Miniprotein binders against Uncharacterized protein C1840.07c. Designs and how they scored, part 17

Target 1, 306 residues: Uncharacterized protein C1840.07c, of Schizosaccharomyces pombe (o74480)
Amino acid sequence: YFNVNQLFDHEFIKVFPNFKGNVEAKIKYPTVVYAIGDIHGDFPNALDVLSAAGVVSPVFPHEWTAGNATLVQTGDVVDRGPDTRKLFRWFNDLHKQAEKHGGRVVRLLGNHEFMNAKGDWRYVHPGDKASYPEPSEENRIIDWGHSGEIGNLLLSEYNVTYKDNTTGSHFMHAGLSPEWAYREETVNELGKELLSHFMSREKIPEYLEDFWAIEGPMWYRGLAQLSEEEACEVALNVTKTLNVNRLVMGHTPQFHGIVSRCEGRILLIDTGLCSAYAGERAVLRISQNDTDSIVEAVYRGKIVKL
Key: E = the ipSAE of ESMFold2; O = the ipSAE of OpenDDE; V2 = 0.75 times the mean of E and O plus 0.25 times the DockQ between their complexes.

## First folded at step 7 (miniprotein)

Design s2 (from zs1 with L11E F14Y)
Fold by ESMFold2-Fast, scan of step 7:
Structure s2 (fold): chain B 306 residues (1-306), chain A 118 residues (1-118)
Amino acid sequence: as target 1 above (306 residues)
Amino acid sequence: SPEDLRYLAEEIEYLIMWVERAKELIKQGKYDEAEKLLELAEEEVRFLKEEAEKLRKEGHEEVAKRVEEVAKKLEELIKELKELAEKGDPEKAKELLEKALELIEKLAEEILKLLKEE
C-alpha cells in the first residue's frame, strides 16, 4: 500500500470512515483481532457495526472482508430480537469464508444460549418463534436439540472461552472469578457437558452445579461491577493465572460504548447494540506487532483508543 | 432453589440497569428511547412475579411475599413513569425513578442475604 488513499472509494469512506483506519493499522500491525459483544437477535445492528469496522461487506450477501483477521463473538446471539436463526447461519458462513483467507470467526456460548437449550424461553422474541414452521415450538425444540441446526452448531463449533495467544487476550461471555480462572482448562469441557444435559432435559449432575451458579463462568459480573479497586485485584489475579494481558467480556451492558478498566486489563464490550437496549454499536479492535499493541473501540464515524 | 434465587438476582440486576438508563435518557429529553427501557423494566417485573410463585411452591413463602410486594409497587411506578415519559415531565419522572431504585436496592440486599445463607 504505497497509496492508501486510492485503495478506497471516497464514497465508501464517507459511509464507512473507520475502514481506512483499519487498513492503516494492519499495515503497521500484522495481527488484528475484532470482537463483538451481545447481539440479542438484532441482525441489522450487528451488520451495521461489523461493516463499519470493515469486517463484513455492506453489500448482500454480507460476506467476510477482514482477510486473515480473527473475529470473536462473545455469546448471547439469541433472545430479545427476532433474527436468531439468520445470525447463527451468518456467523457460521463467515467462519467458513474467513478460514479460506487464514482468518477465523470464534463464537462463544452466552448464558442465553444455555437458557434456550434448556427450554427457558422467557426472553424469546415472537419473530424468532415465527421463523419456524408450525408447530413452531416443537420445531424450535428440535432445532435447539442435539441433532438440530442450532443445537449441533453450539455443541460442535462453540466454546465457553477463547484465548488469543498472539495478542494475549482471553475472551469470555460474562467473566471468570479467580477460582474459575484456576480451573480454566476444564471450562470448555464442563460447558459442553452442561449444554448437552440441558438439551436432553436431564437433571444436571452435582459437579456441574457450580459451573451454572451465579459466580460461575456464564453469570459472573464481578469484573464488570465490582469497584475499580476490587475489580483490578480480581483482574490482576485472573490475567496472571491465564497468562494474558487482557480479559474481554460481554454480558453486562455498557450503554455509552466499550469500557476499559484496570489499565486495559478489563474490556467490557456488551454495548447494548440491540435496538431495544438503546445502547451504542461498537466493535473492539486489537492490533498487534512484535513490540506493542493498540486497543480501540470502533464506532460508525469514529475510532477511540482504550 | 439456588437456581431460582440466581434468576431473581439477575432480574433485579437488569431492572436496576433499565431504570438507571431510562433516567439518563429522560434527562436528555429522549422519551421514546426511555420508554423502550421502561418496557424492559416492566418485563423484568413480570419475571419477578413468576420467580416469587416458584419460590412459594418451594416453601419460601415469606421471601415470595416480599418479592410480590416490591413487584406490585414497581409495576405501578413503571406505569406512571411511562405516562410521564409520554407527557415530557422530567422532574416528576426523576422522583419516581429514585423511588423505584430504592425499592430495587432494598430487594437486592434481601436476596443477597438469602444467597449467602444457602
Scores: ipSAE 0.484, ipTM 0.767, lowest interface PAE 2.8, mean pLDDT 86

Design s4 (from zs1 with Y7W F47W)
Fold by ESMFold2-Fast, scan of step 7:
Structure s4 (fold): chain B 306 residues (1-306), chain A 118 residues (1-118)
Amino acid sequence: as target 1 above (306 residues)
Amino acid sequence: SPEDLRWLAELIEFLIMWVERAKELIKQGKYDEAEKLLELAEEEVRWLKEEAEKLRKEGHEEVAKRVEEVAKKLEELIKELKELAEKGDPEKAKELLEKALELIEKLAEEILKLLKEE
């Protein structure tokens, strides 16, 4: 028997008000998966909502507090905001901490990670560049290369897609068309090959051109933008092909919070949380037991069932 | 090239998203937040001009001229919108946002037609 009250004294609960709720959910639902969408260099906003969800401590150094849960970050950590280096280091540290508790932090590649690897820096914040010592631009080139801290991290630790078998949830940055869902098993390999070519400043090989195209895995907006009827047709096909219950993606901003489409088969979690986008701060939470699942959007001060 | 046309399509999608969100925020009286999205829209318009120059160098003169024409009109509309958002004229701002959206959507249709041909 495990007593929840023995885990937390009064002072701890006062500082971490959502922590008890997350632990209680874990007892009733042994598997919990959190997901956070596009952060775009905004550490304060990412911290605000992850601490509100009980995933991390609001107290410096903002360590992992989600026990054996999984957190999925669906890409686009970079661009628009200044905190890119801090965010990549923080998520890497959170993963190491989570592993000690039987949890994990899954980090996925967004199209902006590929853009920065290839040297397309049109959306890089001046504060991101200024985070490097002089010569700042040359040091950023090194950091995003094969042997750099960020470049090596992206090549060794990051994937394009992640499937959580216990909840039946598929996570990625943008989305899969029916054609790419049929080839889902190739997506991570092709993505890593493209990323490496971009870091080498090499021309895209012909066999990778469709992967990087507008209907490809890094750019597809159909599940977010097609009419409800058409999006549901795609989602039913893709969920059947992948043998999952739901598709979770960022990439296409939903400014009023997390959006559910097609009876929960599509979950759009890019809420524009970066201050530049003026969107909501939200974290997805999926809680699973042997008989059911609960899918919720966690905001600061409220939780909404999806 | 297909990659340059892809970038044009994505810049257009960003413009649609920023302008629609700014329109919504202005209707709600959230002028400071709307200005941030109009600043993002201004940035995308700057990138449209850069892409137009690349297309011209690749021999796509007609597309380059069209993108430059639309970018110039959008730049003028966004500048006027930022002034109106500050002054609190939501009716005029709505009219200009509709004009911006019409220009962007028309360019999107033209770019999509070119992508289907390649």
Scores: ipSAE 0.431, ipTM 0.739, lowest interface PAE 3.2, mean pLDDT 86

Design s6 (from zs1 with M17F W18F)
Fold by ESMFold2-Fast, scan of step 7:
Structure s6 (fold): chain B 306 residues (1-306), chain A 118 residues (1-118)
Amino acid sequence: as target 1 above (306 residues)
Amino acid sequence: SPEDLRYLAELIEFLIFFVERAKELIKQGKYDEAEKLLELAEEEVRFLKEEAEKLRKEGHEEVAKRVEEVAKKLEELIKELKELAEKGDPEKAKELLEKALELIEKLAEEILKLLKEE
């Protein structure tokens, strides 16, 4: 819906509302990390906020425009909305584009990716199923299996957590308890083992039960839901164990925008951006140099310092 | 099983999220957005009935009946809420949302007690 003449029109700035700010941040801060939380099959809303943040072009085919920056997607791309296949392909293409510019797109596993691999499709949108040729359910099972496009992508390129050493930021889908922070070196390995077992329709081995449990890395809500004092006790323990400045997570919806807790040690970035949840559309931006960092929530038309 | 109880707890958590958010949207006059969120709440209630049947098969008949009873009441409340949101009757909608939230919170306490017994 965008034409080439509008790119060079006097209203150019309106289609790139944060473009100048992103360029200025890159000049003053050589390291920039963006993060986007739970998308739940909503391509238009993900595109809206990522283009507002200057991460992607608003012009089809919506290519990478963030240079050597890092984008982290913290899981739960699937369920609720119809655009699952389109989103996984788009993020995969964005990663390939980012690499050419010295950047990267880090993609994490959310609990809904595990549920879909397992065959628990209670939250799958009819439009997601309809994206497959008939027999649609059988073709979706194949796609989410070991040899499928999505299944292979999740096993080969997705992790449970990601640590950005330059900014001192640890990214996760849900949260890490002190116990799981202590065991962090095992988290990605155990997650991939669990994912493979789910794809094989095998029972969970006993040693993976703790990982998939309510207090495990895919479900833990303590950092998001405990009182400020209790959450801060957990965050201080976890950030010390992981040797980071902040923890970034989705999973627990924050409908009014990105929430900062414990003086910036906890960043809650699941803003319920899918249209069904009626939350705010936001992207986290962390800008780092050798002396300081700026942490911001980017919305269409405004930027809020956290 | 502990996994089934976790799924129950998660379904109840999202019912709370959706009902509270719908209440905020209705107060703001955003009835179309509230209706979409109430549709998600209806789906969670259907899944709650499915989990009740799993509990019944595991020999937890009393808990299963309680979950099913609450699910039926929630289904009726959410349907009435969707109709009221369309009519723009925010005071009646607020009453029903508060009643739904009370039912969900009591069920959450019962599930937490069951988890503690494991």
Scores: ipSAE 0.459, ipTM 0.738, lowest interface PAE 2.7, mean pLDDT 85

Design s7 (from zs1 with L11M L40Y F47Y)
Fold by ESMFold2-Fast, scan of step 7:
Structure s7 (fold): chain B 306 residues (1-306), chain A 118 residues (1-118)
Amino acid sequence: as target 1 above (306 residues)
Amino acid sequence: SPEDLRYLAEMIEFLIMWVERAKELIKQGKYDEAEKLLEYAEEEVRYLKEEAEKLRKEGHEEVAKRVEEVAKKLEELIKELKELAEKGDPEKAKELLEKALELIEKLAEEILKLLKEE
């Protein structure tokens, strides 16, 4: 992963300060991880910010342009907006494209994916339902089931959490408490078991109740909502347990852009980007080389260091 | 059940978030966006009433009564807020949003106290 641009690090710039701007413009990072939070059925807004970040082409058919980078979507693709089927198909296709370039698109389960699998459709947009041929509700039940297009994707391609070892970043939909961080190796398996039970319209086994509970991985808001002092105590515990530098999560909207807490140990990336919430459209970008990492919020027309 | 109480807590949190965001959008003159958020708030109030009925069936009568009482008042306030957002009356909208936030906060406090008793 050595290249000419890696030669011009901060130590070089210290020796040649007059060259700082030109050298910095030439410095590249071999590992780049992008993350996008809750989309809630809003394809145009997801496209807007992903193209602004250079992840996809702004020109149809909106192909992958991020080379060998990783994109992480932290769940809640469904509900509020109408573009659910289009978004799931688009991300699946982007993953196939990314693999051809040595990259990947990691897609995580949010609580709204579980709710839809369970048949709790209180937040489903009429346009989502109308995307199915009549009988539309029955066809949607099939699509979100074990053998349906979406249901099969969620069971085979989606996880609850993702750890990127190169950057030391752990991605989740909502948050992990210290208890669930300790049990992290069980989280993906338990989540898929729960999802399968929901698709079957079966009652939850007792051992899965804690997973779906308010302090569970799909709902925990402590890292986003506790006081800075308390959130930092939790984040220090969780990052140590997971052996990572930072925790990245959606689920708790930050309407004014991506929020960093606890000196970068907590990154809140659900910016309410769907038109329904009218939040800022943002993509997280983590750039890594042998000696340094840069963590940034990418908006259309500006980049903010976090 | 524990799941029904969790849904109730989440609905209250959603209501607080959307009313606060609608208040910000109204202050910015973004009435169309505020109206959309108020539609989501109205939807949450409808589901809040449904959760109250489930809780009543499970023996949580005190919680159910209080949820229904506040939900009815929130429904009235949200309806009036939507009408004001359409007409562009920001001063009265701010007053009604303040009342809605007070009711939601009081409901949240009462429900959290009842959950601690479980």
Scores: ipSAE 0.277, ipTM 0.650, lowest interface PAE 4.6, mean pLDDT 84

Design s8 (from zs1 with E10Y F14E; at its last look DockQ between E and O 0.80; V2 from the best seeds 0.00; counts 0 for: pae E 2.5 > 1.5, pTM E .786 < .8)
Fold by OpenDDE base, look of step 8:
Structure s8 (fold): chain B 306 residues (1-306), chain A 118 residues (1-118)
Amino acid sequence: as target 1 above (306 residues)
Amino acid sequence: SPEDLRYLAYLIEELIMWVERAKELIKQGKYDEAEKLLELAEEEVRFLKEEAEKLRKEGHEEVAKRVEEVAKKLEELIKELKELAEKGDPEKAKELLEKALELIEKLAEEILKLLKEE
């Protein structure tokens, strides 16, 4: 609890300039949630934008600097780039650092994590493979398996969805159709089961086929690709079903920056930040107080209110 | 299989995204960046051929044949596009990109039609 007189110099007033709260009121610091989309093995670009957003230090060892904030990474850390192992380790370390400050790093699964767990390495960068000691391929197979460092992280520390009740925001990699929104409570369990089956190279059971379908939670693009009218109808249904204000997702690149649809009900945060995609480097920032949320796209050198 | 259809659809979507972005970058004079996206598109075309072979093995011969035909045409177009990007000819590159998009769209329509007929 900080004395209000010290608050005038605090970032809080910058975020909420019209806060007329009683000076004696224990002003709760706003809840801040950052989100970063698809990284695809590009540590330099992830570091660049996260450091620009004040989430991590730009100086080695790139430690957590966001205090009690939440960082959400929405999946697709692997593929297209070489820095996969580095990124997984970094996000795990950042979570441990964040916890010491009352913060956290929420790590979500993308379709690329599932594909890699399955042994579909079609998008694996040569530098990723080369990051393992010889025999590199065999060691990577082990690492992505049940007993591996990455495989164990995916099974223990990762989910498919995250609901942030404070900001009223739902986070996932791809998105939920209305049909899957009714089943949202099962999505994380089904995702873990599927991931385990993939790691074991087992045939997926029939009940998981829909989960791994194109309209399923790992692949659905409707919220990004449907017309504004249709997407807003879907988003209204889904947000109502989930009891949230907004849906945040990656998976579908928005090369011009973070896209807000349906008056902020849909936030598309995959900006193709990976060097292979030549997109924009952006982090979503949601600042929530008791009554209002400020949603911003944070770029290096500019902040855009959404 | 549902899996093959998923990957085929995904590859088509990725191809559209890469080609459209490459078109934008070329229009902006960002040829080096466009080349990166064209490289991604080339990879997706290779994977389309692989998915076509899977579809063939599963008995979807008509779909597989059509995917292979379009994939071959796309491979040629993307190669020409890379060459044009290197030379900095945005107008010709734009024309080829439009042709590539048309081919991908037609493929998507044809696949959907064929899948409904099976």
Scores: ipSAE 0.449, ipTM 0.798, lowest interface PAE 1.5, mean pLDDT 88
Fold by ESMFold2, look of step 8:
Structure s8 (fold): chain B 306 residues (1-306), chain A 118 residues (1-118)
Amino acid sequence: as target 1 above (306 residues)
Amino acid sequence: SPEDLRYLAYLIEELIMWVERAKELIKQGKYDEAEKLLELAEEEVRFLKEEAEKLRKEGHEEVAKRVEEVAKKLEELIKELKELAEKGDPEKAKELLEKALELIEKLAEEILKLLKEE
């Protein structure tokens, strides 16, 4: 009984300007995955880009509007900006809403989440701390610990990686070297173990040192920073090992928008969304049917095929 | 030591990115954005000095001295850059940004050399 023309009425489109494009893509491409990179405590900018993509309502209370689509958030929600608690709660609520429509919000761990869990708060914005009642530091320690609201979410709902078999896409915060791609099946459990050690203020055991190293899953920037030729050699190895078509990551800012490397095998989606970076904000959109895949960067007022 | 080296490498990489981005913003006449970014860079230079002290306490005195010396030079450069961004003097700011980048890249090379000798 649903009339498709009602999705495109004038008043609806004024509120959800990209919704018409999203509906047309779903009719032809039944599987849609969105991805948003580093947010760093900037709720207004996250709202701006997600509403422009039609994932959430631009009008309060900013609820889920993406139906049965998947949204992947690739970590680094915390630090530098003030809206940390609001953002964690918002994405958790969006996930609950999405589930009612057959969709989901996949939430991934960034290196800044691990830093906060271990008590390394050098990048925490004063407004984040001030969001807690006094004594704010003690209450924030509790919140990021094993029994806290954020800490429980990180342990129960967050992973380091997400592999979407329908679109053939692999998502994470930083990146995988070939060594870690070979061991990808261990990455999520090792991340959970490290996070728990950090929340307990425990010295990490020797077997986790390589995981936390600069070339490990939470820090690796080779796919973003190596030359095109070298990065593509790594990406060809990693995509073959993981049996995926593309690798999607944040962590390394791309101030002029989403960057595609190695014929679309590398998608860099940290666009410097936080206001201090003044980056060209975008959301990745992957639309898939049995025969075709369309990969796009969605900016406010513009969609670019990647 | 491995964790301190990891974080030191992270700081160096971020400082390079912030210096290059500040150069772009100044070239575009976006001085308010450039000053805000330079405030972030100033904080990262302070963290660089803190990492130098950790390295010294772990027995890496020569590496710590090199990091501390470069951090002090960068701190002075960033202070001058913030003033130039506020005044809107892009040609002098560009010259200082190139100097800062050279210091950071040389520091990265020196750290790698010193760590291999230990």
Scores: ipSAE 0.540, ipTM 0.802, lowest interface PAE 2.5, mean pLDDT 87
Fold by ESMFold2-Fast, scan of step 7:
Structure s8 (fold): chain B 306 residues (1-306), chain A 118 residues (1-118)
Amino acid sequence: as target 1 above (306 residues)
Amino acid sequence: SPEDLRYLAYLIEELIMWVERAKELIKQGKYDEAEKLLELAEEEVRFLKEEAEKLRKEGHEEVAKRVEEVAKKLEELIKELKELAEKGDPEKAKELLEKALELIEKLAEEILKLLKEE
């Protein structure tokens, strides 16, 4: 028998110290979007910060605890670390759980997903390869192909970009130039076509060359690396073209935590969370109601307003 | 080619990031963490050598030769840096890291020029 008055008594709060605060936060800001950048095969570090942010349970099997919130993972789950297969399966399972609560887990393609589909495995961890039964290399080729578990998942469930209309936030792995922002409606289609060609070990068709180029959607670093003045000019153009308040991207590591540029129009969320990078473990949290939004970086033991 | 330029640029960008982060960590006395980044830098140097061999097979001898020369020098510097990180000699480590950054930045400029000429 459960008595509702016990939810907020002193003894309950002692066992669940964040419960009352979490309920109050949700009531004040009914829409919450979380984002996590480049994971690079590091399940323990991804779990650590997602559980610190209240997105997943710290208790095995680490299930969804974010209710009707949205979580966006901005690509580069693969390479450097060993937990690639475990991470793809975990995020897929988290999405199914989130849907039952009116939430979602959005999963985006990074350049390393394309590289692995293409057969460029120079960054693949030995532990990733060892996760496959022998013959491990052949089984990995199958898994990253059109009919494989990962390959099929990337083609059917993953996109290059995601736009959250409620918060006015645009998410992707690297960044969009003004040219590609103008063509944003084509980006997901072109990306999936390229991914399919890479899985088939085919030469890139001419019409896809610009997409995969250094200034293309999978590689563009201008918003992260140009001077503040130049990056802000790009961000003002891109946010206006996309009709959003902010651009959220990974790809370019920020070792001291999430970086905000151009008065919050640029949010750099690749914090080098993989243990090999000696970076920071961070999750972006955007909280929205009818009158305002709060943008924060969530770290273990602290929250920083951006 | 545009594809070769993209991969070389990516490797060079990563090398700069790993070396600069290692320098910062050494300045903070975080030698164990710095060693991890030097290991990433060492891996990127191996990939530069692999790209140089590929470029040579494709007829880009001058670019390949220059990449190999710088990669060999970086390999030596990173090995010495890993030993210094273990010993806790931050001033000498800083000097070698700055030398590594100069070599990487100069390589970037030279590769872009050579690729335009071919």
Scores: ipSAE 0.655, ipTM 0.825, lowest interface PAE 1.9, mean pLDDT 86
ESMFold2 (binder alone), look of step 8: mean pLDDT 79; pTM 0.755

Design s9 (from zs1 with E105Q A108S L112Y K116R)
Fold by ESMFold2-Fast, scan of step 7:
Parts: C-alpha cells; structure tokens; sequence
Structure s9 (fold): chain B 306 residues (1-306), chain A 118 residues (1-118)
C-alpha cells in the first residue's frame, strides 16, 4: 500500500479532497469506472460533482483529468434545465480527450433523449430553446434530427446499454426486466432503430412497441421500485443472464444519494442532481483489481462505501 | 392509445416523487426548496390535463373524465400547499400532502390496471 499522504500538499487536498482518494484507489485498484446519472440540463451541478470526483478539472475549460478511467453517463442529459447543448458538446469533447489517455466516456440514451427526438418537448427548458438562433423551434428540430449535431451524436456515439467486462458492471438508463436481459444482445440495435424512426416522425413499427413500452428498457422501474425481496429476485436473474456482478441505472430519482440494493447488485445513481430536484450531487466510482472491487458514492467533501 | 397511457403513468410517478420530496423538505423546515418541488408538481398536473384532452379526442371519455377530476383536485391542493409553505404551517401542509398522495396513488393503480389489460 503506498503512502498517499506524502504525495499531496495539505492546501491542495483541502481544495481537491477527492483527488487524493482517486490516486489511492488507482494505486490499489488499477481499473476505475465512474458513472453519473440524470443531469437534466444542469451543467454547473454536473461539473461540481465530476470535478469533486477528479474526473474533470474545476478550472475552465474543464478538461478530462481521469487518465485511463471510464466515465459512463446513463442518459437524460436533456430537459428541465437550460444547458442541453453545452452538456452534449462537453461530454463529446471529454470522450475525445479521454481516448488520448486510454480512457473513454460512454454515453447512454435516456427516455428524454427519445422524447426530444420524437418532438415531445413538454419538459424542454426555455433556456434550451433560447440557445438556438431564431427561428429557435425550427433550428432545434434540425439539431435533434438525422443531420443535426445532437441527432448525429445520438445515432453514432450513444447506446442504450453498456457492459464493462473488467468490473462486471452493466449500465442502463432505467432498468432491464428478465425478458429484456434475455434479449440484451438486440437492445442497442432496436433502440437505434426506434430513435431513427422518431427523428423521421414515423409511426413506430409493431416490433418496436414492446421496446418503448412501460416495461421496456427506456422506462422499466422494477429494479428501483419493487420491494427489496422482489427486486433481488429480478436482479439475481438479470445479473446471471448478463454475466455481471452489478446493474447500474438512473431514471428513478434517489434524492439522498446513491442507493445500493440487493447486496450491491442494484445501484441507483439518479440522485436528482439538477437544481430543480434538490437532490444530492453524486458520482458512482467502481475500483477493480484482480481479486477485489470497491464500490463508492463520491460527493463533494466525502466518499461513502456502498 | 397505449403510448398516452404510458405517459399518464410517468406523469403520475413524477407527481408521487415531487409530493413525497416536498413533504420531506417541509418536515425539515426547508420551505423554499419545497416550493420548487410544488411548482414541478403543478407542471405535472398541467400535463395530466393535456393527456386527458388527448384521450378524450381519441374516444376514451371515461378515463379522460377521471384524470381531469383528479387533476382538478390536485391543482386545488397544490395551490393551498404553496400558500401554506409561505406561511410556515407544517402540520396543515402534511395533511394536504397526504390527501394529494392518496389521490395520486389511487389514480396510479387505475392507470396501471388499464396498462396491464392493454
């Protein structure tokens, strides 16, 4: 075990307390995966907790500082808050920066990305609309379409789910039922087909109806909302089917911080971090070596083992 | 349509979350934060009314009427709750929040039963 205290100035640790924790974790555990849930247009709050976790610099222009680590954003960047365009551009830039260091930024589709692609803008912040030049509505339609900046990013760079083999972690926006876990190999393909149909303002084909349904991958709340006993039954089935140790999801807000269920098989990381929801700001950190995993919730000024 | 019923179910889930969170914040004396969540609840109630109108246009009069009835009652309760948050009366606020939650939970059960039936 390395003496991490000898590496850091006391004043530096006071300003960036999680930097010391991140270095210690990398010395003991060479593989680190971070995850951040629903952001809902709130750049300042996303920046606050990602910089607290040592993933990005707190100093403008807020560049990648997590080396070869992986960051997973589990969808719902859009709606409620005004910073949608800024956030999509920032995460895209962070991915390009991370690749130069052997890391990556994985970005997942949430139900609100699909809603915006299909033209359901009931939750769009006025500041998001105002970020477009007049005619703002028409320009936003173009941006969320096949030829637009956001539309192209969602179709080419975003997936519905992500499996990290090194940590044995499966990431999703909402949840996977046993039925959809069994069909997981099709989930990313079906999701991209649905997204394309929504961008074209086409009626959804019958074979995609179950995917977009309440029990489908974009909406399923069972792992977050069923009783502990029932959720564990589902989680044991799903983790076995997917051959993973844990399931990580957003979508269902946990206002007091990241919640672990079923002895760590379920990690609920949507903490309602946007200012409107008044939830805690948290980042999940999974640290892995050949024998052990450490799963932690990172807040500004504290780290809690899950 | 099944899609409209799904959106109703989600609006109801958000209403439950906002009202429960507002209740917790009021218990903690955080009235300014609670008021923000009550404003989110008001927005969800407006969306319930819009979804009810869509359902009525599709010929689902009975469901639309029920959603409109609950939305109207919730609108009145949330308005009263916002006034109480300003006055700092936590006991009366808790009573109204429980009434709101009861209405929302009953509607939730009705909508999910319809979704299971198709």
Amino acid sequence: as target 1 above (306 residues)
Amino acid sequence: SPEDLRYLAELIEFLIMWVERAKELIKQGKYDEAEKLLELAEEEVRFLKEEAEKLRKEGHEEVAKRVEEVAKKLEELIKELKELAEKGDPEKAKELLEKALELIQKLSEEIYKLLREE
Scores: ipSAE 0.278, ipTM 0.698, lowest interface PAE 4.1, mean pLDDT 86

Design yp2 (from y1 with A9K I16R V70E L77E)
Fold by ESMFold2-Fast, scan of step 7:
Structure yp2 (fold): chain B 306 residues (1-306), chain A 89 residues (1-89)
Amino acid sequence: as target 1 above (306 residues)
Amino acid sequence: SPEDLRYLKELIEFLRMWVERAKELIKQGKYDEAEKLLELAEEEVRFLKEEAEKLRKEGHEEVAKRVEEEAKKLEEEIKELKELIEKAK
């Protein structure tokens, strides 16, 4: 049987698309991972770019169309925009649909999910609050608690980080310092413990203080903000510790599109897609086969190799 | 720690980028978008002031004063841009 992955790579097909006559040579990448950063309550903008990338249908009810691919959402679904409940329900439904096709939707915790669980609602859109029946504040507290729809989803199905072994990609909301990369095996457990304490409105145990601190996994901006030289030193250390090829994160907005640093070891995918930020609408796409990987930013109407 | 101080410096530089983005939006007549971004920047300036107060309590008075000075400069620039938006609407 004919195996295009072994005979023709992406670079070869670009130069010789119809080599040896009218035989159609196509790139075959059995593993595709999509990632979308901070959505901040903006369903129309998330839908726009996910449909442009072929992840979901542009036609209502906007169902999964990515077959056996993986979609990773790197946190911060809530705040700024009004569509929080709709987005959490939509991603949950997309995950159920993807599983039927051998795919998955991985959903990560961002710092704004923790803030809402804690009751820090400074950034909550009036439309989000109005989505709850009266008494709206009390009902929102219940929904973000241990037994609520959102609270239960966050505790049972969401993690702080995700590693895709096939592509060698590690996904996080903000970033991991070398110290936290060394402790990565504890990150998901500590994050869920903190989330539970926030939902209970309890004082943070001292052993969780470093996790929530500015250098912790929910806030660290070093990979996005340090000089190229310093960020590369961190990225080389962290990728070696985690045994991955690349680190993918949101949290630090890149208003002109997805940014690659350190020869692709750092991918910054928070493009400020929420209308409040007026950034670009972008989805990361990683395509992998046995010999090759292609990393691309997908925008409506254009694809850019990273 | 020295790494915490580096982070504060990087946050200040990043806030300057957000202020420049707001100026771009104002030039494009996107006043509502600029105002929302400036409100986001204002919240981060509050965080800088809180971090400066923590540093002061820990005995890092010189660094705390520098962070406070940068936060005040950013706060003033944000205020000026908000006033510019009101005049241009």
Scores: ipSAE 0.048, ipTM 0.482, lowest interface PAE 6.1, mean pLDDT 86

